# VH-VL binders against Peptidoglycan synthesis regulatory protein ReoY 2 (reoY2), part 39

Target 1, 183 residues: Peptidoglycan synthesis regulatory protein ReoY 2 (reoY2), of Halalkalibacterium halodurans (q9k656)
Amino acid sequence: MGKWVSVAEKRQFLKWFLTQQLKRKDAKRILEYLLQHYHLLEQVMFTEEIRGRERTLVISTLQSDEPGFAFYLYRRKIEDPIRALGELQANPADPIYLILHFHGKAQNHQYLQMLDSESREYIKRFKQFQAYKEETDSLIEAVLIENEKKMLLQQIDEALDLKDERRFKDLVKKLQELDRRSS
Key: E = the ipSAE of ESMFold2; O = the ipSAE of OpenDDE; V2 = 0.75 times the mean of E and O plus 0.25 times the DockQ between their complexes.

## First folded at step 20 (VH-VL; framework fv_pimurutamab)

Design dd5 (from cc3 with heavy chain K55R; at its last fold request DockQ between E and O 0.83; V2 from the best seeds 0.82)
Fold by OpenDDE, fold request of step 23:
Structure dd5 (fold): chain C 183 residues (1-183), chain A 120 residues (1-120), chain B 107 residues (1-107)
Amino acid sequence: as target 1 above (183 residues)
Amino acid sequence: EVQLVESGGGLVQPGGSLRLSCAASGFTVSSNYMHWVRQAPGKGLEWLGIIYRDRSTDYGNEFTSRFTISRDNAKNSLYLQMNSLRAEDTAVYYCATEKSGDSYSEFDYWGQGTMVTVSS
Amino acid sequence: EIVLTQSPATLSLSPGERATLSCRASQSVSSYIHWYQQKPGQAPRLLIKDASNRATGIPARFSGSGSGTDFTLTISSLEPEDFAVYYCQQYSDYPLTFGGGTKVEIK
C-alpha cells in the first residue's frame, strides 16, 4: 500500500521536519527514536489515510490545525506518545504508517515524492477543496460588502432628498469605514 | 565466524582517487548495516558513513561530496570510493558492521583496516 | 554535530587500581552512547553498549554509567591487558561521532 522510500530519504526529510515546531513536544521523541534506530525507520511509510489494520502515527506542527499527536493501533487511538513509542519498540518489524501535518504540505515536493499515488491524490483533492473554499468565502465577502455599499448609497440619497445633514454625515462615515475594511 | 578484510590502501597524491574494498565473510553484507570509520595516525576515530540494507547511504557532513559507499552483493563486499584526496585523509580505514538484526549504530565487528597515505 | 569530550586525555595507573573515564556530550544524547577499547595496532572493540550494557565477552570489571550529557566508564581493577585507548561514541544524531579518547597507560 505504501510507497517505498529509502532510509536516507526518510532520514533527510524527518530531520528537516524536526526543525519545525511540533504541537506536541513529546511527540518529537518518537521521530527522534526512529532516526536513531533505522531498523524502525525502514518500516516507516508516509501516508495520508488512517486504516484500521495499520499502525499509524499522526504528528502535526504548531502551524497545523490538526491534532498534535495520535497513534492508531488495531483500531485503537492512543494519544500518549510514550505508549505509542513503547508499542513501536515492542514490535520493530511491523510496518509504521506516518501522517505528518505541516504548513505547505501540499507544495512540499520532497514530501509528495514519498507518498503513494492514493495519498498524493488525497492531498491534491484536499488542496483543491481549500482553494474552492477560500474562493467562495472571498466571493461571499465581496458580495456582502457590495450590497452594504448599495444600501448605504441609497440611504445617502434619501438623506439628501430629506435635507437631513446629520444623517447624511453619519452615513458617509459608515461608507468610508466600509471602504477601509474592504481595502 | 564474522570476518571483515579491508584492502586497496596505499600511497596516493593529493587530488587523486582511491577505492577501498571490504570483503565480508560469515554474514551477508546486504542484510546488515555497514560502516566506514577512519583513524589518522596517533588520532581518534572518525565515522565516515553508512550503507543501509536498501543500499541508500548517509555520510559525515564533510565527506558527502568526495566519498561514496557502495556494495556488491554477489561479492559480499563493501566499497569506499574516495575522490579529491587530501593530506588530511591520511589514515587507517576500517570497515565495520552491526550485529545481525540490530540497528543501534554500534560497531560489533571490525576489520583490521587498510592504510591510506596522501602525500606529494 | 554532537561533540564528545573525554577526560582525562591520559590516565596513568597501576595494575589493580580503579580507572574512571569521563565522556561529556555537547548536548543530551540520552543513553545512546557506546564505549570502545583499542589496543595498539588493533581495531577498536565494542566494550559497552547504550551507556551501561557490557558487550559480549566483556569482563565484569568494566562498567558504564550515565545519561544525558555525562557518562562514565569504570574499570574496577585494572588488568595488564586493560591498558589501551578508550573511546565513547554517540548515535543520538547524525553524523555519528566519537570522543577524543582516553589513554590508560601503566604508571
Scores: ipSAE 0.882, ipTM 0.941, lowest interface PAE 0.5, mean pLDDT 94
Fold by ESMFold2, fold request of step 23:
Structure dd5 (fold): chain C 183 residues (1-183), chain A 120 residues (1-120), chain B 107 residues (1-107)
Amino acid sequence: as target 1 above (183 residues)
Amino acid sequence: EVQLVESGGGLVQPGGSLRLSCAASGFTVSSNYMHWVRQAPGKGLEWLGIIYRDRSTDYGNEFTSRFTISRDNAKNSLYLQMNSLRAEDTAVYYCATEKSGDSYSEFDYWGQGTMVTVSS
Amino acid sequence: EIVLTQSPATLSLSPGERATLSCRASQSVSSYIHWYQQKPGQAPRLLIKDASNRATGIPARFSGSGSGTDFTLTISSLEPEDFAVYYCQQYSDYPLTFGGGTKVEIK
């Protein structure tokens, strides 16, 4: 159903993707060439997996942490977009797998509908991982703050037992600051 | 020999609808990229849209809401459905196709055109 | 939308003369320009592909040149059948657009 992606849909999405700045300016030429030559655009399939026996383009926006451009075929990696374009032109009937890296990919419903099920599952799992990591980081922070409070209270008790007035006042100030941070 | 023959033109009132046909011979419409282009009397050429081999379509900016391109593979024919017609839609309407092979948006073959007149 | 501006609007020449027609794009279109010839009452005919490549069956007197924003169609020695309107067309981006045309007429 929604698995089949029309040329018009591919064109619409790639036009949107090209409104963003790419890490490699010269990679823009490949996407523009595909838009201008729709017999090639017909062969484009969106994925999140490098296909070892197929042609795979990887293109990234400036906001991504991924490398800006790579082209994989068989076990070769080509980092020059002009050489990659030559291979696409020479083999126009072969599939072109396209991996796009851009900010907000996991929330882009149009993009997710164009991916195969394995690629959609990968993005879904990454989104779930990120939410879990954020929750865990918050819990760890709370534990660290509570442990620091506990240590300060123990040190305050020790300063009171030793009648160390200066140390007591310093520790109470630190505890008050920690209470402000946790509120 | 490649031939394209448009039909269905004529006189229509503003607000009316009309369906143009383009009968193809010498090639298969489903294997080719098909376009509609129009030309108002004494004016230049205006691209209306394309139908791709997978039946998806793209249109010129002003035509997406009123015009629909479709095809019938069994009849080897292309269609243009025009709705909400205006006087400014008065033109000769051409269907066109590209030569087989790579797609360069070149219009290698054209029909003779069919005249649409929108007048009260 | 990419606007193509053709000049001159009308070119009055005699058979045997050289015709030079200009097409300027509002932004770079690389070499993605085609040229067409249209005679009265007829559909356009493709002449030149990708700025400089003659279409099948087009005589050698027709040539094209240019890249980026400035393009030229040249007819080296006009024949009687060459008096027509000429259009440039770009395919760099949608919508596909045509120039306003240059009419080549007999003096």
Scores: ipSAE 0.759, ipTM 0.894, lowest interface PAE 1.0, mean pLDDT 89
ESMFold2, look of step 20: ipSAE 0.750; ipTM 0.887
ESMFold2 (binder alone), look of step 20: mean pLDDT 90; pTM 0.920
OpenDDE, look of step 20: ipSAE 0.866; ipTM 0.932
ESMFold2, look of step 21: ipSAE 0.716; ipTM 0.876
ESMFold2 (binder alone), look of step 21: mean pLDDT 90; pTM 0.922
OpenDDE, look of step 21: ipSAE 0.869; ipTM 0.934
ESMFold2, fold request of step 23: ipSAE 0.664, 0.755; ipTM 0.859, 0.892
ESMFold2 (binder alone), fold request of step 23: mean pLDDT 91, 91, 91; pTM 0.925, 0.932, 0.932
OpenDDE, fold request of step 23: ipSAE 0.880, 0.879; ipTM 0.939, 0.939

Design dd6 (from cc3 with light chain S30D; at its last look DockQ between E and O 0.72; V2 from the best seeds 0.76)
Fold by ESMFold2, look of step 20:
Structure dd6 (fold): chain C 183 residues (1-183), chain A 120 residues (1-120), chain B 107 residues (1-107)
Amino acid sequence: as target 1 above (183 residues)
Amino acid sequence: EVQLVESGGGLVQPGGSLRLSCAASGFTVSSNYMHWVRQAPGKGLEWLGIIYRDKSTDYGNEFTSRFTISRDNAKNSLYLQMNSLRAEDTAVYYCATEKSGDSYSEFDYWGQGTMVTVSS
Amino acid sequence: EIVLTQSPATLSLSPGERATLSCRASQSVDSYIHWYQQKPGQAPRLLIKDASNRATGIPARFSGSGSGTDFTLTISSLEPEDFAVYYCQQYSDYPLTFGGGTKVEIK
């Protein structure tokens, strides 16, 4: 069950969010407008899911891969913050779903407590998947290093058999670099 | 007709505490944004803070630690608890509200104020 | 904190004259400025909201203009009841702040 989020809590978090650089600088006008017009801020619901029958704002900081701004209204996607702001002003009693993309989201307890239950579970799952991906990549790297080491040792043996001093010296240098990476 | 009536002002020593009340009529405090504003003698206006419809609050920079805004929906009343009072807190204290609906931080209705004097 | 500087501090005029009051913000406040009138012994009264919109019941002789950092309240022809102190207020960012006031007094 999600925590009830007060206007003061929403305002505090959005003020913090605005200290970061946004990918789309003009999108900050929407957040500033919400802070200045708290009857709209009351309608804000933090989520991670675009809502097909409601209004959804997506705003991203500079470090995100996501677009800097998008506003979803039914089947339409609006990329102009000024037009999006006009829609919010025209329909002040309707819910405003807000998706924020920023560095450290999965570790931000204040933000996680403000999300609905489904969005919190989504971020939990994503964090788990990312950890498993990092573990898998680490295991793959270790296997690749061991295979490269075996190949270099074979090539060194070959260079010794052929008495190729230059090739031997180059391969030993490569092996030393690989051993350093394995340390 | 919207009316706001402040009360609870008076003389208090430095370091003391005082609780101001604002009785509202013609609207419900729970449906409106309520503010406290003060005015020192011969000086301008100073915003103290707001209580939102959900009872959460925000304050002016200097007042977060010493002042608390609250309300009682059953009595249709707004309160300002002031602690650790100083001479510079001497002022007329007003409650104010915005018209119902869209919020623009405009003070549409004001009480007549209650005087607080902090002197030893 | 956004500082609002009002000028002049005092404006001495006669009935029928035009009054021009200035409010300057320490940083851009877009158009998020309100104007209030206050008579001695009375609470302030909202005159102009969002720089240029007259509040309900305010006579047409009151008008506001400006955006960004510089704002003006104009009273086109002063009436006896207009001699009072006028304050600007911003809501661009918390804390909400007021200017120091301009006293419009009879010459």
Scores: ipSAE 0.699, ipTM 0.869, lowest interface PAE 1.4, mean pLDDT 88
Fold by OpenDDE, look of step 20:
Structure dd6 (fold): chain C 183 residues (1-183), chain A 120 residues (1-120), chain B 107 residues (1-107)
Amino acid sequence: as target 1 above (183 residues)
Amino acid sequence: EVQLVESGGGLVQPGGSLRLSCAASGFTVSSNYMHWVRQAPGKGLEWLGIIYRDKSTDYGNEFTSRFTISRDNAKNSLYLQMNSLRAEDTAVYYCATEKSGDSYSEFDYWGQGTMVTVSS
Amino acid sequence: EIVLTQSPATLSLSPGERATLSCRASQSVDSYIHWYQQKPGQAPRLLIKDASNRATGIPARFSGSGSGTDFTLTISSLEPEDFAVYYCQQYSDYPLTFGGGTKVEIK
């Protein structure tokens, strides 16, 4: 399931990742350890899925909405990085699946290249979803602006009919401001 | 018995290229982490780079553009391609390896070294 | 890169004396330090692993200690064959780096 990624590539990426602010500062120790012990790094596979039969590390940056750290050891969830590190040290030959949560991971080409095909697909879907959401939000905003403009125009007409110069001027200013915001 | 034998050293002009070889015996290069280390005359040791078991490589920052580490599994040999050689590259070049199964970046075994002299 | 500073540069002692060699790192390297011995005309030889573990075949008179940034190699009683240059090396971060070496010479 996992895509083969070279140790050098893993190192490079994790080195970059470590420049990010982690939610769990003590999780940094795990990544540093992996970088210092490339025989373990060789066992690291990047993924987006937690699989019950595999050791899976989850590490998140501060900008992520995900929990800062979790280590899934088969059916056990370990939330202590120290304990997780101990387990890794005790079993250096076993595979390690690594889930990283960070801002912009869906657009991070290097990360995507390290993911297995299934995980890449998940990211792709997520990206699509985000795109649709953004589009929808934009549409909604546009509609709201249009409606507001329509209302202002109606009010302007009313002000004109009533020969209310003050109101007219105020409304025009509002309309101009709205136009500036929407451009 | 583990043995490493470097070869290919010699005199080269600045800007020239040289390929060093390290012939391994007593172990398989593809199963071990292999390193190149050099030592300028009368100076200390300098790590050049590593080739991992997956054949990927990492280098010292100053060597990434000029030096290339590779291996030939069939020949059980390690190589160091050096390009754009400079006078400061004059040194004895050692190949080194870690013990099998170890990955603590210790150099357990060393070759005798091969001398590279860069001079006009 | 992590810079390792060894001191003294040269240590002049007599056989039977105690030798204490220092290696200081520019930043913490935990215990990720190795020590090597190099005799003239020879390749280096691994002495101590991970700050305090003697490599295979290394006499008991050699010992290593320290953590973080300060490390020490001690030769309890110098033998004639111990006069050589000693290097520390870190693997806490890439690139791997060596100290400048300490030459232990006969007084």
Scores: ipSAE 0.841, ipTM 0.913, lowest interface PAE 0.5, mean pLDDT 93
ESMFold2 (binder alone), look of step 20: mean pLDDT 90; pTM 0.917

Design dd7 (from cc3 with heavy chain N32Y; at its last look DockQ between E and O 0.69; V2 from the best seeds 0.00; counts 0 for: pae E 3.0 > 2)
Fold by ESMFold2, look of step 20:
Order: structure tokens, then sequence, then C-alpha cells
Structure dd7 (fold): chain C 183 residues (1-183), chain A 120 residues (1-120), chain B 107 residues (1-107)
């Protein structure tokens, strides 16, 4: 059967999310209200995409780089959680799309299982890109270190050819430090 | 008129299992939030758990591993499966509903209860 | 788990007297408190919703008040049918919990 998230599952996850410190403390009132009011919680859909024609809440923990709170309605942005709560109360039958930002989101199995399929694909692609970026950065660093090593070896050969003992010792010291740094 | 009738109570030995039923009339159980609550003889009330309209459930901490709430929409009935019963589970068991839309977790309607006695 | 402490455990009064029942929560529950009446051999009956709102069909002599951690059920003039056990119940957080009850008995 489909990607529906049960009320019990939504409750459990939001209770866990609220154990974390929010960037906007007054945004916790919205989540607490949802936890006590099942008819609203039934309308909650987890997503990673702001839905321009539908109600979208964005709530972030302190560890996130994202804004602490935003509510999007009819392509307008509301930054006051109290105003947003009033809108939810006035329209209890409409979907409530919820974007949560917290540290470790890409590794949180429970959260990923609750997302719609497009949001899950987005996070998978971002995670793969992040891993590729880190691999590429490591390869670039290794190439830079190897080039520096090559330059030092050339300069050591020059110092030997010229019988420059002081320069030779300085360069060998640099080479040994570079080898220790990269291994 | 809304009515809830519990059944399936009785004498059971420690370690045994029992399934309680709650037959509803005057409303459709799948449209409402249903609960189980118990009361040991001479004691107060203890919430066991809820079943939501989507059939997901939440339980009191002590009951999560041993008790299961379920619903049969075709029979308009709520069930409580109790396993690994202990003497402390001796109580009257009630089903209750939140039929009001103006508040939550208020138990508007209760059955008359069914007695479960756990004794060797 | 939120503990609800009701006091007194027993309240002995005569018909016509005013009854005042207390319910104290171990942490703030805002106004998320309900009150129930239970007579011997019967299931509980909902009296007060959300600290202060009488349920349908409940006489005006029943009233509730309070917020946060301290809540009161008042019966302004006891009738013979009001001698029963009264429970408070919170729904601020799971598990839902009930107080231990206050028995209102005839003197």
Amino acid sequence: as target 1 above (183 residues)
Amino acid sequence: EVQLVESGGGLVQPGGSLRLSCAASGFTVSSYYMHWVRQAPGKGLEWLGIIYRDKSTDYGNEFTSRFTISRDNAKNSLYLQMNSLRAEDTAVYYCATEKSGDSYSEFDYWGQGTMVTVSS
Amino acid sequence: EIVLTQSPATLSLSPGERATLSCRASQSVSSYIHWYQQKPGQAPRLLIKDASNRATGIPARFSGSGSGTDFTLTISSLEPEDFAVYYCQQYSDYPLTFGGGTKVEIK
C-alpha cells in the first residue's frame, strides 16, 4: 500500500523532533498544538519542497543553517508563528506540508520513510553528490601534495648538483614533513 | 443512540492471553478515535491506548509490548488483545470514544465494561 | 509521564453544601484537563472539558477552573446524585493519565 504516514508515526517523530532546540522557540507552539489536535495532524505531509499553492511550514533546529521558521500560503511568506497557527486553525481540512531541518536528516531512516518519493530522491541525490564532492576534494588534495613532493625532489637534486649542503638539509626536512602530513 | 458493549472478559491464568471485544452501535468506529481504559477493583482509571482513524495506535508505556488494539470495520468492532497476563491486569476494561469535535482525548461515551480476572 | 494528584482523597459533605475538588499536575498541562464523575457500578461520565467547559447535559452547578498545574472542580450545591468519585484527566502528553480520584460521600 502507499506512502501514507500514520498519525502515531507522525506523533512519535514530532515528539522526538521537539527534544531538539529550535531556532525559533515560539515555533514549538505549532508542533505542540498539532500533537494534541489529531484532525490537524492527519493533514500533515512531510516534504522537502515548498508547495506554492498549499500550506507549507518550515521549522528548523538550532544546528541547521536554514531559517528558523516560515509559513508559505498562496505564494506568500508568513514569518510569525502565531499568525501561522491561526491560519491552520481556520482551515483544518486543508493539507499541511511540513519541512523539517535538523542535523543528520540524510541519515535519519524514520524521517526518510515519511517523505514523499520525490523528496526522498532529492535527498538521495544530494547525499551521493556530497560523497562525490568529498572524494573529489580528497583526490585534489592528494594531487597537490604529490606535485609539491615532486617539486621538492627536483630542488633536492639541484642542491646536490650544486653541493649546497644547507639548502639540501632544508629541503629534505620539508620533504619529510610533507610525507608525515600526507600519510 | 451511541452504545458500546464490551465482551470477552473472564477468568484467565497468569501468562495466559485474552481478547476483548467492543461492539459499537449508533456510529461507525472507523470514523472516530477509540480508546481502551481499565480500572482495577477499588482503584482509579488507567489509559491503555488509542486507535486512530487510520488504524495506527499509541499505548501507555507499560502496555506497548503485551497489548494490541485493533479494529474490524466490517463488524463495527474494536478489540484488545492481551498477552502474558499478570495478576496486576485484573480490572474492569472499558472501551471509550471521542465522538465530539470540540475537544480532544475527551471520553464522551463509555461501555459498561467487562471484568478480567487473572488468577491461578 | 504526567502525574495528577487529586485532593482530598475523600470529601464528606451534606446535600446543599459546596464541594471543592483539587487536581495538581506534576508539570504544566495548560488547559488540557477533563473531569469525570463515576458512580458505583457505572462507567465514568464526562463532566468538564478543557478545564472549564461543561459537557453537554451537565448541570450548571458543576464548574471547572485553573490552568498550568492547579485545577479545581466545584459543585456549588450538592444534590443527592452528586455523591460519587471524581477524576481529572490530562491530555497534554502521552500517556494520558488520570488522577487518583476524590470520593465525595454523604456525611
Scores: ipSAE 0.343, ipTM 0.699, lowest interface PAE 3.0, mean pLDDT 87
Fold by OpenDDE, look of step 20:
Structure dd7 (fold): chain C 183 residues (1-183), chain A 120 residues (1-120), chain B 107 residues (1-107)
Amino acid sequence: as target 1 above (183 residues)
Amino acid sequence: EVQLVESGGGLVQPGGSLRLSCAASGFTVSSYYMHWVRQAPGKGLEWLGIIYRDKSTDYGNEFTSRFTISRDNAKNSLYLQMNSLRAEDTAVYYCATEKSGDSYSEFDYWGQGTMVTVSS
Amino acid sequence: EIVLTQSPATLSLSPGERATLSCRASQSVSSYIHWYQQKPGQAPRLLIKDASNRATGIPARFSGSGSGTDFTLTISSLEPEDFAVYYCQQYSDYPLTFGGGTKVEIK
């Protein structure tokens, strides 16, 4: 079940969202229409899931990896915003589920507050996954740096053993650069 | 018959506060979108804000901090709380509503207005 | 905010004459314009909805046209009761805004 969100809150959020660059520029018309017709806005519920029985709009910003626009009308997928808008206009009293994809949505408190509990959980899980990924990547990077450092140190030792001053100096410089990058 | 009657206007000093009322009859305020609009003497109309059916509100940019719109369903009334009043707030204040089912920000019904005078 | 500019400020005409009132928006408002009539000492009355739709009870002599930024209210033949101030209003964006009004007065 969707969380109850006031029209004012919806309006405020969508107004902000419209400041973002949309992948599908013509999808903007739908959101503008919703803002101008608050009786429709009253029917809007924010979600993260497409449910087959629900009339669902999907709108994405340019920075999202998701498709720019989709309208799910029960089992029908409409990819034309104009057609979708027409449907909304024809059935203004029906619920509208809205999925928005934009950068940082998992950290957007306002958005999260508008989501239903299930959708919030999905976002939370996603956030956790991202956090783990970031941590993993950081660890990998750290290991790579350490390995490179070890190699350089070995090479430095070799250069010293061979009394290769030029090579030694070059390797030391590389090591110093590596240390700077890792700090 | 739909009727809106504003009250609460009068003379107030700068910096003062005033609460206007709009009593509705012939319809239930909770089912309608209601607005406040004012008109300074000899001037045009200025939209102040809206209260939605869910009692949430939006205001004109300059009014968000000083004015508050509210509704009492039991009294079938709309209110405008005005704080930190200024001379430029002197105007006739109207409450207005849209028709049932309409959500196009048109003002179908108007009260007669109540005069607010802010003067030292 | 969207600024609506109405012209002329005052229109002096005789009964029976055609009145043409203009409303220009600072940006496109599509068809999201309403027109109101206000007589002295009275509240405004809705005349035209969404640029071209007469409100309930409005005589046929009143008509609205336009889209985008330019809108026109026309009174085909002025009646004595039509001498009043007319306002356009947009709801394309918040805040809702009105034009400055056109006063139609008797010549």
Scores: ipSAE 0.816, ipTM 0.901, lowest interface PAE 0.5, mean pLDDT 92
ESMFold2 (binder alone), look of step 20: mean pLDDT 90; pTM 0.918

Design dd8 (from cc3 with heavy chain D102Y; at its last look DockQ between E and O 0.86; V2 from the best seeds 0.81)
Fold by OpenDDE, look of step 20:
Structure dd8 (fold): chain C 183 residues (1-183), chain A 120 residues (1-120), chain B 107 residues (1-107)
Amino acid sequence: as target 1 above (183 residues)
Amino acid sequence: EVQLVESGGGLVQPGGSLRLSCAASGFTVSSNYMHWVRQAPGKGLEWLGIIYRDKSTDYGNEFTSRFTISRDNAKNSLYLQMNSLRAEDTAVYYCATEKSGYSYSEFDYWGQGTMVTVSS
Amino acid sequence: EIVLTQSPATLSLSPGERATLSCRASQSVSSYIHWYQQKPGQAPRLLIKDASNRATGIPARFSGSGSGTDFTLTISSLEPEDFAVYYCQQYSDYPLTFGGGTKVEIK
């Protein structure tokens, strides 16, 4: 069940969204039209899922990895914003599900508040996954640094044993640099 | 017949508050987009704000903090709460509505207006 | 906000003459503009919708044209009852805004 969001809230959010660079520039017309015609905006519901029975708009910003525009009308995928707009105009009383892809959407509090519960859960899961990934990457990096440090220390010991002053100095410098990077 | 009747205007001191009413007949306010527009004496028209069918509101940038639009469905009435009134708020205040359930931000019907005078 | 500039501020004409009123937008508003007529002591009345569509009950002598930033209201032959102030209004963006108005007065 979609969370009820006021027209004013929708307008405000979409107005902000339109300040973003859209991957498909012509998709802007759809959003502008919605903002200009609140009877359509009233029918807009924000979601993260494409459902086969739902009329769904997908609009992405330039920073998104997702396609710039798609309109799903039942089992039909329309990639032309003009055609999509025409359909919306022809059927103003029908629900409009809107998927927006933009950078930081998982952290956008306003967006999250407008999403239906299911979509929010999906975003939450995604966020968790990202967090785990970041943590993992950080751990890996830490391990790599530690290993490199260990190697350098071994080499330093070797240089000392061989009384190689030049090598020793170079290795110490490398170690110091590594420490600076890891701090 | 669609009719809008504004009331509540009058003389108020700067810093004061006033609540205007717009009584609608011939249609249901909850089914239409309702607007407030004002006109200073001898001046043009200025849009103040809108109340949507879901009772949410939008305002002109200058009015968001001082003016509040609301409605009472039971009374089929629209309201404009004005706070911190200034001399420049002196105007005839109109309520207006769009005819259809579709939004084209056109003011199809107007009240006769109510005069608000802000003066010390 | 979108600023609408109407010109001329005052238009003095005689009955039977053609009146041409201009409304210029600070940015493109497509066709999302309406025209209103206001007589002294009365509320405005919707004349033209979406740049070129006459509202219900509006005489054929009233016509609107234009797109983008330049719009025109034309009264083909002025009737005595047409002497009034005319306003353009845009809804391309919020806040909704009106032009400053053109007063059509009798010469």
Scores: ipSAE 0.849, ipTM 0.920, lowest interface PAE 0.5, mean pLDDT 93
Fold by ESMFold2, look of step 20:
Structure dd8 (fold): chain C 183 residues (1-183), chain A 120 residues (1-120), chain B 107 residues (1-107)
Amino acid sequence: as target 1 above (183 residues)
Amino acid sequence: EVQLVESGGGLVQPGGSLRLSCAASGFTVSSNYMHWVRQAPGKGLEWLGIIYRDKSTDYGNEFTSRFTISRDNAKNSLYLQMNSLRAEDTAVYYCATEKSGYSYSEFDYWGQGTMVTVSS
Amino acid sequence: EIVLTQSPATLSLSPGERATLSCRASQSVSSYIHWYQQKPGQAPRLLIKDASNRATGIPARFSGSGSGTDFTLTISSLEPEDFAVYYCQQYSDYPLTFGGGTKVEIK
């Protein structure tokens, strides 16, 4: 199903990942153990989906909003890394699905190349959605600024008609500030 | 019975190249983690690198650019290609393997070694 | 790179004496230390795995202890065949490294 990933590639990436601070300090022990025991590292598959019939590790850096650690197996959720490590040791031939959460994941070429095809498509769609959202938010902001400008111009006209000098000066200051935002 | 036999050592001039072989019997090279380790005369042991079961490799930092580990599964043999040899590469070169289905980086079986001399 | 410092460099003892060999790591290696014995003209032989576990066929007079940075190999009563060089090796991180060795020689 996915692209084949060598033990050397997995080791290189996980060593880089471990240069970052983890939300759960004791989860570091699992990744270090995998690096030290490459018969287990062989079984690691990078993914973005929890596998209900398989073992799935979730490990997150401090910069992520995701939970720091979770281990899923047969509808069980294990939140103790020591107990999760025991399960890995007891079943060394079974797949180990690994979900990593870190800053810049969608732009990390090395990581994307290691993911299965479904996970790559998910991240691609999410990246496209975020770009679309940012573009739409920018367009909405521009419309809101233009509508506020129209209201200020109308109020400036009213202040001039009423000869309200103080209100006129205040409104002109607000308009100048609004024009600065619409660079 | 597990046996490892290194060959291909000898006298080589500085800047030269040499390929060492390690013939394995009693087990399958492709099912095991294979290492190269060297020992200069009168000195300690130095790890050169590993080849994993999937044929990918990792090396000691000093050796990444000059040495290449490979294997031939059909011949049940491990190889070390050494390039740009220097006097400090003079050593006995051992191949070694790990015994179990677990990878604890323990060198359970060693060959007899082959001597490489880089001089003149 | 993790440096392993073995002491003493040479240990001169008589048969029947107790030998105590030290291995110190430059950073914690947990219990990820192996010990090897090497006799002249031979490849190393694995003695102790993971700081304290004797390898298959190793006599009970060999024992290992320690964790973290400080490790000890003890030979409770030296036999003539125990006069050799002993190396520690760590696998906590790459590159795998060996200590400089302790030569146990007959007094």
Scores: ipSAE 0.726, ipTM 0.882, lowest interface PAE 1.3, mean pLDDT 89
ESMFold2 (binder alone), look of step 20: mean pLDDT 91; pTM 0.930

